# VH-VL binders against o60602r691to836, part 3

Target 1, 146 residues: o60602r691to836
Amino acid sequence: YKYDAYLCFSSKDFTWVQNALLKHLDTQYSDQNRFNLCFEERDFVPGENRIANIQDAIWNSRKIVCLVSRHFLRDGWCLEAFSYAQGRCLSDLNSALIMVVVGSLSQYQLMKHQSIRGFVQKQQYLRWPEDLQDVGWFLHKLSQQI
Below, E stands for the ipSAE of ESMFold2; O stands for the ipSAE of OpenDDE; V2 stands for 0.75 times the mean of E and O plus 0.25 times the DockQ between their complexes.

## First folded at step 1 (VH-VL)

Design c09 (framework fv_cilgavimab)
Fold by ESMFold2-Fast, scan of step 1:
Structure c09 (fold): chain C 146 residues (1-146), chain A 123 residues (1-123), chain B 112 residues (1-112)
Amino acid sequence: as target 1 above (146 residues)
Amino acid sequence: EVQLVESGGGLVKPGGSLRLSCAASGFTFSNAWMSWVRQAPGKGLEWVGRIKSKTDGGTTDYAAPVKGRFTISRDDSKNTLYLQMNSLKTEDTAVYYCTTDIVATDYYYMDVWGQGTLVTVSS
Amino acid sequence: DIVMTQSPDSLAVSLGERATINCKSSQSVLYSSNNKNYLAWYQQKPGQPPKLLMYWASTRESGVPDRFSGSGSGAEFTLTISSLQAEDVAIYYCQQYYSTPTFGGGTKVEIK
């Protein structure tokens, strides 16, 4: 694989994702970091078909990490990427998709989206901690799944 | 014919500010992605940043050395691109070029360039 | 950022002879879905802005003479001038547009 993980998130969350995850996990932000990550803002080809970029990122990454926020759930491209990644999991018979819920989204709110419903029903997702003191432990836990 | 004309360059002291303008003609400016590229005296080309068309989101991207100090904006009613340069450093001394990709859909290579405007940051 | 490295820094070639300029990217700029290399070449003459010569690694810009050709794929690219003319004296730059645009350091072509 070209990337350890494709990090899929809404562009409206980019500033938060950069500070919370990229600066701590991505080797291009620090040579002390562990993973070679792919994400739209840096790695997608400008002017190219967006679905082609998404499909390419999914097939060239060992894992797909989706950061599911309120913005993610309102973004058709994010939901399409999630669905495509689920297709790859079925095709390759592996657990490539990691769902991380960000913010105060309830089980009920998550269940309203058919694209993610299966993961929600099986409780196959991580929740981003509300307490900043728990972030270090959470990043360690996420890193072990990548 | 397609033309880009830069203006606003000059001599400024470290810590100062300058605003560069680029007047575009001969194409539908509102559909074009616009970039600034600079070249220090006797040195190579360095991409500064870009602004997408409004239809493609109107977002801006910047090279690391200028992020937080430079701001790119556009006024489609005047067919003009701007570069606001703040907290100028000696390292920002360069000829600044305005560039465009007239075909915004598939490409991000610079097919049209202006003549450039010189910015000198010196005491 | 993708780092672009050009070699040589300068070369002197006799009129009518072949000039070869190399460009290496720190990672592949070949997009697998469309099989295109996101690489361009520019020519800059003294006192002038750069001029686009080549895009998609090997597609000549309109008006560029046939003696200019681009080749390579992935991370290694070459610009060739098959028969150097006096007007070809310039500095040549490669540029990737696979991600945030970055340029090579340039190669100065002179006549012997």
Scores: ipSAE 0.000, ipTM 0.455, lowest interface PAE 23.1, mean pLDDT 83

Design c10 (framework fv_cilgavimab)
Fold by ESMFold2-Fast, scan of step 1:
Structure c10 (fold): chain C 146 residues (1-146), chain A 124 residues (1-124), chain B 112 residues (1-112)
Amino acid sequence: as target 1 above (146 residues)
Amino acid sequence: EVQLVESGGGLVKPGGSLRLSCAASGFTFSNAWMSWVRQAPGKGLEWVGRIKSKTDGGTTDYAAPVKGRFTISRDDSKNTLYLQMNSLKTEDTAVYYCTTSYDYVWGSYRFDYWGQGTLVTVSS
Amino acid sequence: DIVMTQSPDSLAVSLGERATINCKSSQSVLYSSNNKNYLAWYQQKPGQPPKLLMYWASTRESGVPDRFSGSGSGAEFTLTISSLQAEDVAIYYCQQYYSTPTFGGGTKVEIK
């Protein structure tokens, strides 16, 4: 695989993702970091079809990490990327897709979206911690799943 | 686009009650966390309280000066936020703003959008 | 409660000149694990509600001109307007959102 993981998130969450995740996990932000990550803002090819870039990122990454926020749930491209990644998991018979819920989204709100309902129903997702002191523990846990 | 319109302000005597409303449009109100912030005439800003979306439990939090006297509620069917103010004091005189935050990752205490405000005057 | 202190209370600056507003918190609003400062700036023009100008200490809200910049970390923060325009006449407030939100006392910016 070209990438350890593809991070799929809403562009409206980019500043948060950069400070909370990329600066701590991505080798291009620090040589002390562990993972070679792919994300749209840096790694997608300008001028190319967006769906082609998404498909390329999914197939060239060992894991797909979807950061599911309220913004993610309102973004059709994010939901399509999730569905495509889920399709790949079924084809490969492996657990390549990691769903991380960010913010105080209830199970009721998550269940309204067909694309993610299966993961929500089976509780196959991680929650970003509400207590800021638990963030370090959470990053370690996420790192072990990548 | 996001719009918030407060109403219900007016003159009330100390010890009286008043109910404020905030009509919301341009966003999915049922998913939003809402706050009230007040500003006494010629003074600075003071947070009053917050209510989470019904989807997130609908819980409320209040600033110490108003706790036990003020109650925040919402009606998602009408896209409306309410502030019930009881046992009003002269120091409650202020313009009351309703506000919303879209940062659900780190909490709702950053105020992205504000209404025009409604004036509450507590005087004899 | 975290106490926010702004200085100066008022500032008169000529058009095109730099305006600098300071904000100090009684304790750090930097969360070391995510390296974020939980600090926002608001602009309030006469007769209008406050408008979010800056968040995470230095991130401009969408549509805010690049002459506005935020800096600082931990407990000491600055809002800078590099070249004051007539429409920038307003009261500016800093706010922490590390805990229950508190605001600074405000800084009134006027044209000299």
Scores: ipSAE 0.000, ipTM 0.494, lowest interface PAE 16.0, mean pLDDT 84

Design c11 (framework fv_cilgavimab)
Fold by ESMFold2-Fast, scan of step 1:
Structure c11 (fold): chain C 146 residues (1-146), chain A 123 residues (1-123), chain B 112 residues (1-112)
Amino acid sequence: as target 1 above (146 residues)
Amino acid sequence: EVQLVESGGGLVKPGGSLRLSCAASGFTFSNAWMSWVRQAPGKGLEWVGRIKSKTDGGTTDYAAPVKGRFTISRDDSKNTLYLQMNSLKTEDTAVYYCTTGEYYDILTGFDYWGQGTLVTVSS
Amino acid sequence: DIVMTQSPDSLAVSLGERATINCKSSQSVLYSSNNKNYLAWYQQKPGQPPKLLMYWASTRESGVPDRFSGSGSGAEFTLTISSLQAEDVAIYYCQQYYSYPTFGGGTKVEIK
């Protein structure tokens, strides 16, 4: 694979994602980091069809990590990317898709979205910790799944 | 880059009708709950009503002052939200905002607002 | 309808000083099943639409400076600006979304 993981998140969450995840996981932010990550703001080709870029990112990444915030749930491209990644998981019969819930979204709120409902019902998602002391452990746990 | 652009406002006489439109871009409109919020000149905000996404039932809800007179609809193929205003009263004079985001269990407030369109009801 | 009452109607604060805005709901907007208060705060500058600042009473919207903080639970809420900046001059509204949305009357924040 070209990338260890494709990070799918709403552009509205970019500042948070950069500070919380990219600076700690992405090799382009630090040579001490572990993963070669793909994300839209840096790696998508300007002027190309967005769906083509999303499809390329999904097929060229070993894992797809979706950061599901309330912004993600209102972004049709994020939901389409999640659905497309689910299609790949079903086709390959493997767990290439990693769902991370960010913020105070309840399971009931998450189940309102057909695209992610199956993952929510199976409780196949991680929650970003509220406590700063747990962030290091959480990043270790996420890293084990990538 | 979510953008909401309202249009259709103007001057109308009491008892008249107007249809407002809100053109949405930068997000998947069909997945969004849409609301109208108004603000009378120099006054505070007042929620007018909402329409849910088709996947969430496509139902509408209205504030008491407009119930029975106003109708909210959407055309997902055109990424457009509508507000049909009938039997207009001078009290309906306001800037009308198109908003996305919601309350209850699904969304956490109104994240995006258009620039607004002014409706003036006077003789 | 849930009635939202803000106080004061207007507030003049010197630059760098603390501004405090109060919001009361006619009934509790705390949902016991998830322990969340269905209360949001908005900032509106002249000629602009409102901007969401805060939701769940105390969760800052992305991009909102940390000098803004929300507190309270049930039926009484406070928005605090710890060190007022010139750009914070605006009208602030609280809003409940426990039921059909209703807004407070607004609090105008001005520099002394």
Scores: ipSAE 0.000, ipTM 0.478, lowest interface PAE 19.4, mean pLDDT 84

Design o01 (framework fv_ozuriftamab)
Fold by ESMFold2-Fast, scan of step 1:
Structure o01 (fold): chain C 146 residues (1-146), chain A 119 residues (1-119), chain B 106 residues (1-106)
Amino acid sequence: as target 1 above (146 residues)
Amino acid sequence: EVQLVQSGAEVKKPGESLRISCKGSGYTFTSYYMHWVRQAPGQGLEWMGGINPSGGSTGYNQKFKGRVTISADKSISTAYLQWSSLKASDTAMYYCARGYRSGWYFDYWGQGTLVTVSS
Amino acid sequence: AIQLTQSPSSLSASVGDRVTITCSATSSVSYMHWYLQKPGQSPQLLIYLGSNRASGVPDRFSGSGSGTDFTLKISRVEAEDVGVYYCMQALQTPYTFGQGTKVEIK
């Protein structure tokens, strides 16, 4: 795999993702970090159709980490990426997709989207902690999944 | 205030090399793609290619691939379009344009650089 | 490559008229983007992702359509609306523009 993980998130969350995750996990932000990550803002190829970029990221990454926020749920390309990642998991017969719920999203809001409904129903997701004191532990837990 | 400022007009002879520039300001340069769009005299718009300044990845319209090079220097928030050997058919107005989310649409455009190639 | 054809190629309107420009794609696209190039100026974004109005664009401009057929409408054209209008698709590479529709005001 070219990448340890592809981070799929809404561009509207980029500032948060950069501060909360990339600066702590991605080797290009610090040599003390563990993972070679792929994300759209840095790694996608301009001028390729979006589907091709998403497919390349998914197939070239060991894990796919979807940061499911309110913005993610309103982004058709994020939902398409989630669906495609699920397809790869079925094809590979493995658990490559990691769903992380960010913010105070209700069960109702998560269940409205067919693409993620199965993961929600099976409780196959992590929730980003609201308490800053828990963030370090959560990053350790997420790192173990990657 | 977002601005894209391009280098000045150029008059060149066939066979000469040229590099034109597009400097972005008023935003985080590495957060957006930069694209080049060409407009031949009296003609419409034609996409040439683009670059992701964060990673340096480039994509090209196959019509221009191998004829031009797109690059960027993120330390000075500047993108470049370069020819190793100009042809008369390269005479055109060249625009840089900022692309959002893998270049879905171009929200800001430079003022244009007129390139004239003649003997 | 997806080819975009605009209709009409040119039109002449009086201030206050309703202007309709269409863009037809050779294959289905999810969204169409629209640009205006005023005489002697750079193109500027008018409509993105089919129907969203760009910042600073007056509400007299609207976009609609799906599949292969898209429309840009100006409900009450103003003198400042003179220029060439372009549709653009960015679903597939190469990104392509329509040939342009020249709008002149009488």
Scores: ipSAE 0.015, ipTM 0.647, lowest interface PAE 7.3, mean pLDDT 88

Design o03 (framework fv_ozuriftamab; at its last look DockQ between E and O 0.08; V2 from the best seeds 0.00; counts 0 for: pae E 12.8 > 2, placed apart)
Fold by OpenDDE, look of step 2:
Structure o03 (fold): chain C 146 residues (1-146), chain A 121 residues (1-121), chain B 106 residues (1-106)
Amino acid sequence: as target 1 above (146 residues)
Amino acid sequence: EVQLVQSGAEVKKPGESLRISCKGSGYTFTSYYMHWVRQAPGQGLEWMGGINPSGGSTGYNQKFKGRVTISADKSISTAYLQWSSLKASDTAMYYCARELRYFDYYGMDVWGQGTLVTVSS
Amino acid sequence: AIQLTQSPSSLSASVGDRVTITCSATSSVSYMHWYLQKPGQSPQLLIYLGSNRASGVPDRFSGSGSGTDFTLKISRVEAEDVGVYYCQQYSSYPYTFGQGTKVEIK
C-alpha cells in the first residue's frame, strides 16, 4: 500500500484534525511520527474527479480512518467514502475501516444515517476522548489499529 | 484581485531545457489545484496536467507524462512547467489555470495570460 | 480518455439570434464545464457543473444536459460573444476538452 491510512473527514474539521491527529501521526508533519497518511487537503490528485480520488485513497491505504463528526454526517462525500470503505472491507474480508466518533454523537444519532447504521450495529468503533489527558492514550490505541 | 501571472514568451531550440512559471495572487494558493493547459497554433485546448500545491501531488495527461514536470513552490505561490529537452512540436501557448478542489470541481475559473513557447532550429 | 465532440464546429449568427452548441461525450459524465476563448485572449470559465454561470457571466448564457449530451445556449448573442467555445469534462482521468465551436457574428 502507498499509505498506512486514509483519513476521511469533513473539510470543516481540517484544523482540528491537523492539530489533534496529523501533527502526532503523519510523518510529513514530523519525522518522529510513524504513519504515512493520506488526506484530501494534501494528497488528492488533480485530473481525477473527487470520487476517483476517494476510491484511490481507499484502495491505496492499508487502513481507512473515518472521523465521524456532525460535519461528517452532513457531508455527502464523507458518507459516500464511508460506504466505499465498507465495500472494500467486504471485498478484502478484513477490518480495514476504523471509525472514530468525534464530538457528542449518540448511538441513536449515528444510526439515523443509513450508510453508517450497519457498521455501528455490527462493528466496534472508537470515540475521541473528551478529556485531554486521555488523548495520548487514545492516539496510542489508534496507532495500534492502523 | 485574484490573478495568475505567467512568465514571458520563450524562444528556444530543440534539445534545450525550459521552465516557465505561473504566480498566483489574491487567493489562498494551496486551496486550488493548478493546471497547465496547452494550445498549439490554431488548435484547441489540451490538458497537460496539474498539481495540488498543498502537498505537491501531480497528475499528468499520459501524452505528456515523462516529457514535462509540473511543480510548485507554495511559499511564493508559484507553479512551474518544465521540459528537460524541448521539441519543435512543443511550440504552443501554455496556460496555467486554477481549480477549486473542495466539495466538487468547479472548473478552471481563473487563467493566466499565457506563455508563448516557440521551439525552432 | 473520454472524447468530447462539439456541434457545430463553427457557426455564424446575427446579433440577437439564439445560439445552441452541443457537446457529446463518448461516456457518461457527471457534469460539463464550458469555456469561452475570445480572440487574442485566455480562455475564461463560462458555465461550471453543467448549468451554473461563472462570476460575471450574463444570464443570456445557460447550460444543460446529462449523461453524454450537454448543451450551451445563448439566448441573444451579442458582438462580445465572438470566440471559440469549449466544453470540458472532469469525470474521468484525464481532463479533456471538446474540439471547440467557433462563433462569429454576421
Scores: ipSAE 0.221, ipTM 0.761, lowest interface PAE 2.0, mean pLDDT 93
Fold by ESMFold2, look of step 2:
Structure o03 (fold): chain C 146 residues (1-146), chain A 121 residues (1-121), chain B 106 residues (1-106)
Amino acid sequence: as target 1 above (146 residues)
Amino acid sequence: EVQLVQSGAEVKKPGESLRISCKGSGYTFTSYYMHWVRQAPGQGLEWMGGINPSGGSTGYNQKFKGRVTISADKSISTAYLQWSSLKASDTAMYYCARELRYFDYYGMDVWGQGTLVTVSS
Amino acid sequence: AIQLTQSPSSLSASVGDRVTITCSATSSVSYMHWYLQKPGQSPQLLIYLGSNRASGVPDRFSGSGSGTDFTLKISRVEAEDVGVYYCQQYSSYPYTFGQGTKVEIK
């Protein structure tokens, strides 16, 4: 695999993703970080078909981390990427796909979206912590899954 | 009650150093970015840079990089804007403003009262 | 950096008038915010994410638009609405503001 993980998120969340995740996990942000990550703003090939870039990222990454926010759920390309990533996994646990819920989204609100419904019903997701003192433990847990 | 209270007005000469402050209260200081925005006399708003006070990481508008230092002391919920050598062109009103770091974007929702810095010979 | 151009630069309105302010960006903007700076005061957030009113903002203020073109409307201007209105993009660093639109009430 070319990348340890593909981070799939809405472009509207990029500043948050950079500060919360990339600065702590991606080796290009710090020599102390562990992972070679893929994300659209840095790693997609300009001028190519967006679907092709998404599909290539999914196939060339060991893990796919979907950061499911309200913006993610309103972005048809993000939902397509989620569905495509599920199709890649041959396990009934979808071990390659990691779902992280970001923001105030109830299970009822999440269940309205067919693309993610299977993960939501089985509680196969992490929630980004609201309490800042838990962020360190969350990042450790996420790193273990990557 | 959420408040950002800035240090008082400053009158300085070119070449002098200066540090102005912005103290936050009524909220979890490390949950928000702190931004500095300047407004030269009779002119509009200009973003200078900001800080994540949790880890101290900073971002700067290239125009001000190397001219100012942004820092924070989270133990006293205070952010700082600092010059090592003031110029007359630094005469302006300087605002701090907070922005939520987590979950959905809400803009700069609370601003300080401003600190007027006058640099004259 | 993304440059924001507001139109008009200034205007004079009567109480009860409808006011429209536009903000045009040099490239697509994911997030547009609007601020009002009343005379002698700090800026205050009016509209975030293009169309959401900040806490305490009257419903006569509305925002719309996407991509490169955004609009702030005041359906019935009141005397207290005097000041300079700024649009601000949060799509990428450096964050930038429009040059401002000065609104005077006759």
Scores: ipSAE 0.006, ipTM 0.528, lowest interface PAE 12.8, mean pLDDT 85
Fold by ESMFold2-Fast, scan of step 1:
Structure o03 (fold): chain C 146 residues (1-146), chain A 121 residues (1-121), chain B 106 residues (1-106)
Amino acid sequence: as target 1 above (146 residues)
Amino acid sequence: EVQLVQSGAEVKKPGESLRISCKGSGYTFTSYYMHWVRQAPGQGLEWMGGINPSGGSTGYNQKFKGRVTISADKSISTAYLQWSSLKASDTAMYYCARELRYFDYYGMDVWGQGTLVTVSS
Amino acid sequence: AIQLTQSPSSLSASVGDRVTITCSATSSVSYMHWYLQKPGQSPQLLIYLGSNRASGVPDRFSGSGSGTDFTLKISRVEAEDVGVYYCQQYSSYPYTFGQGTKVEIK
């Protein structure tokens, strides 16, 4: 795999993702970090459309980490990327997709979306902690899944 | 106003090196890919390659891969196209053009004025 | 690489005429962009994603098509529409342009 994980998130969450995740996990932010990550803002390439870049990221990454916020649920491309990642998991028989729910999204709100409903119904997702004191432990747990 | 301003015309001999530039202003430089498109005299448009200025990731048309280098300096909102050794066949008008990374709403919506490169012995 | 072929290569129209330009791809593409290059100027975006008019583009311009066949139509051409029109696919790496259609106004 070219990447340890592809991070899929809404562009509207980028500042938060950079400060909360990338600075602590991605080797390009610090040589002390563990993972070679792929994300759209830095790693997508010109000369092919967005879906082709998403497909390339999914197939060249060991894991796909989707940060599901209210912005993610409003973004058709994020939902399409989630669906495509599920397709790869079924094809490879690998559990490569990691769903992380960010913010105060209820079960009711998550269940509205066909693309993620299966993960929601099976309770197969992580929740980003509300308490800042738990963030370090959460990042350790997420790292174990990557 | 959103603008892409390119460096001036160049007259070179075969074998010489060259770097031309494209400076963006009036927008968030890292939110857009920067493409290089060439137009040989009397010919149509040909995509050469582009760069994601945020991370430096590049894509090249295979015809130009290894013959040119595309780079960018996001601190001064400038993209570059560079040749280590020019050939007469590099004579063309070179345009830079921006494209929103999200692709689903825009094509190359803003173009530079062009840099004419003439390579002759 | 996907090759794009435009038809016609050139045309002459009178103000008020309907102009139709076609673009054929060697393989299916999801969307097509259209650009206009006026004499002595840089290209400008006209239509994106097949049928959406770029900012400031008059509604006499329209795009349509899917798969391998795409069309740009000018319902009533005006003198300012003179130039070379290019289609561009962005579905498959690398991006490619059609050869261009020159539109002259009488």
Scores: ipSAE 0.388, ipTM 0.795, lowest interface PAE 3.3, mean pLDDT 89
ESMFold2 (binder alone), look of step 2: mean pLDDT 92; pTM 0.943

Design o04 (framework fv_ozuriftamab)
Fold by ESMFold2-Fast, scan of step 1:
Structure o04 (fold): chain C 146 residues (1-146), chain A 120 residues (1-120), chain B 106 residues (1-106)
Amino acid sequence: as target 1 above (146 residues)
Amino acid sequence: EVQLVQSGAEVKKPGESLRISCKGSGYSFTSYWMHWVRQAPGQGLEWMGGIYPGDSDTGYNQKFKGRVTISADKSISTAYLQWSSLKASDTAMYYCARDLGYSSSWFDYWGQGTLVTVSS
Amino acid sequence: AIQLTQSPSSLSASVGDRVTITCSATSSVSYMHWYLQKPGQSPQLLIYLGSNRASGVPDRFSGSGSGTDFTLKISRVEAEDVGVYYCMQALQTPYTFGQGTKVEIK
């Protein structure tokens, strides 16, 4: 694989993702970090169509980490990326897709979205902690799944 | 098959109230934004606003905010555009259109349009 | 609000001609979407996110551009391509359309 993980998130969450996740996990932000990550804002090829870039990111990454926020659920490309990643998991017969719920989205709200409903029903997701003191532990747990 | 079916043409007088509808079928209604776009006679397209039916979150073009209300009824997969008091300048064709997401919005399916005529 | 200006406002083409329509934004946008409204019909999506063809759209249609300048091209226009073409940005609200380019086939 070219990347340890493809990090899929809504562009509206980029500032938060950069500060909360990328600066602590991505080797290009610090050589003390563990993972070689792929994300759209830096790694997608300028001039290529977006669907091809998403497909390439999914197939060239060992894991796909989807940060499911309110913005993610309203972004058709994010939902398409999630569905495409699910297709790869079925094809590979493995668990390449990691779903992380961000913000105070309830189980009921998550269940309304057909693309992610299966993961929600099986409780196959992590929740980003609301308490800042738990962020270090959460990053460690996420790292173990990547 | 994805289909957006709008209510029929309306002829109204200034000051009257009106609600027009757009019924979605063939897809998960609560997973997509529904937008309203107007086209005055002989003019181009103008975005009015939209709603995400899953949680009733709305966005309005400031030009129309306070003049119209956008709502949706999830139980019947229908979005609405409502005026409390119509003006002659509201005469236009009104289209509903579905969009896949917030940050990457484009309108992939459109309703057939509802012609609204406001004259005394 | 981001204003979109299309050029030309109208054009007349013969079947087989190459048609080029441009759309200029007052500030940088990541993507441009293109729609066609045939006479008496609802608008239909042609191109989304700059260069992706919508389902069922012939490959004679292509989109390109970045920043503030975007282009829609029809490599070999057909009689069925008559109508008004609109560009649209959805980077920020209010979402805006260009004024339209009327394409007539003679």
Scores: ipSAE 0.007, ipTM 0.520, lowest interface PAE 12.6, mean pLDDT 85

Design o05 (framework fv_ozuriftamab)
Fold by ESMFold2-Fast, scan of step 1:
Structure o05 (fold): chain C 146 residues (1-146), chain A 121 residues (1-121), chain B 106 residues (1-106)
Amino acid sequence: as target 1 above (146 residues)
Amino acid sequence: EVQLVQSGAEVKKPGESLRISCKGSGYTFTDYYMHWVRQAPGQGLEWMGGINPNSGGTGYNQKFKGRVTISADKSISTAYLQWSSLKASDTAMYYCARGPLYYDSSGYDYWGQGTLVTVSS
Amino acid sequence: AIQLTQSPSSLSASVGDRVTITCSATSSVSYMHWYLQKPGQSPQLLIYDASNRATGVPDRFSGSGSGTDFTLKISRVEAEDVGVYYCQQYSSYPYTFGQGTKVEIK
């Protein structure tokens, strides 16, 4: 695979994602980080069709990590990317997609979205911790999934 | 205008209970963590713990865990720090400070004016 | 817990001097913030995430560093800069502060 993981998130979450995840996981932010990550703002090809970039990222990454925030759920492209990743997971026996729920989204709110409902019903997601004392453990857990 | 206003100075005896408060205004209270920072007389800053006012989830410095309780009432935009039984060693200035929610890189951008707690027999 | 050690513990500077304060962590930190506590006042944020100046902070203040070593610099100190400077790591629980660096103007 070209990338260890494709990190899919809403552009409205970019600043938070950069500080919480990219600085700790992505080798381009630090030589001490472990993963060669792909994300839209840096790695998508300018001038190429957005869906082509999304498909390329999904099929050329070992894992797809979706950061599901309230912004993600209101972003049509994010939901489409999730659906494409889910399609690949079916081909790969559900081994490639990692769903991470961010923020105080309840199960009721998550269940409203058909695209992710199956993952929610099967408890196939990680929840970003509300307590800061759990962040180190969570990043370790996420790293083990990648 | 963002403002954190803390309750007034307290003079207590060992064994007494106490609750001090920090009221936020000028922003959406549930969009930020609220942290408590202690400063003993003539000493530096020490993080005690924090709370997510939206969920009620708390984190504590183990040094203070079990000795204090952090809580918040989002309906009145107020956070609390409470002792069930004060000790002389609790004498300090206590600050509340607003911190980022959902893991961004910004620091404690607004602080309360401080509440001086004096515990003596 | 990550321990932060500041150097120097205190210093005296003349107006216009360059002041350098360092903060050393016992293990790598992702977010380092700097605060100033002026006499009789609450702490105020100066620098967040190692190098970003907080709103309203004069450009004479700058921060740098990564990993375990961080530096706060005041290019031309002014009388109102007197106080105690604290670094804070915001990468793991429990969050910790350095012991403080007292800056006095002579």
Scores: ipSAE 0.006, ipTM 0.524, lowest interface PAE 12.9, mean pLDDT 85

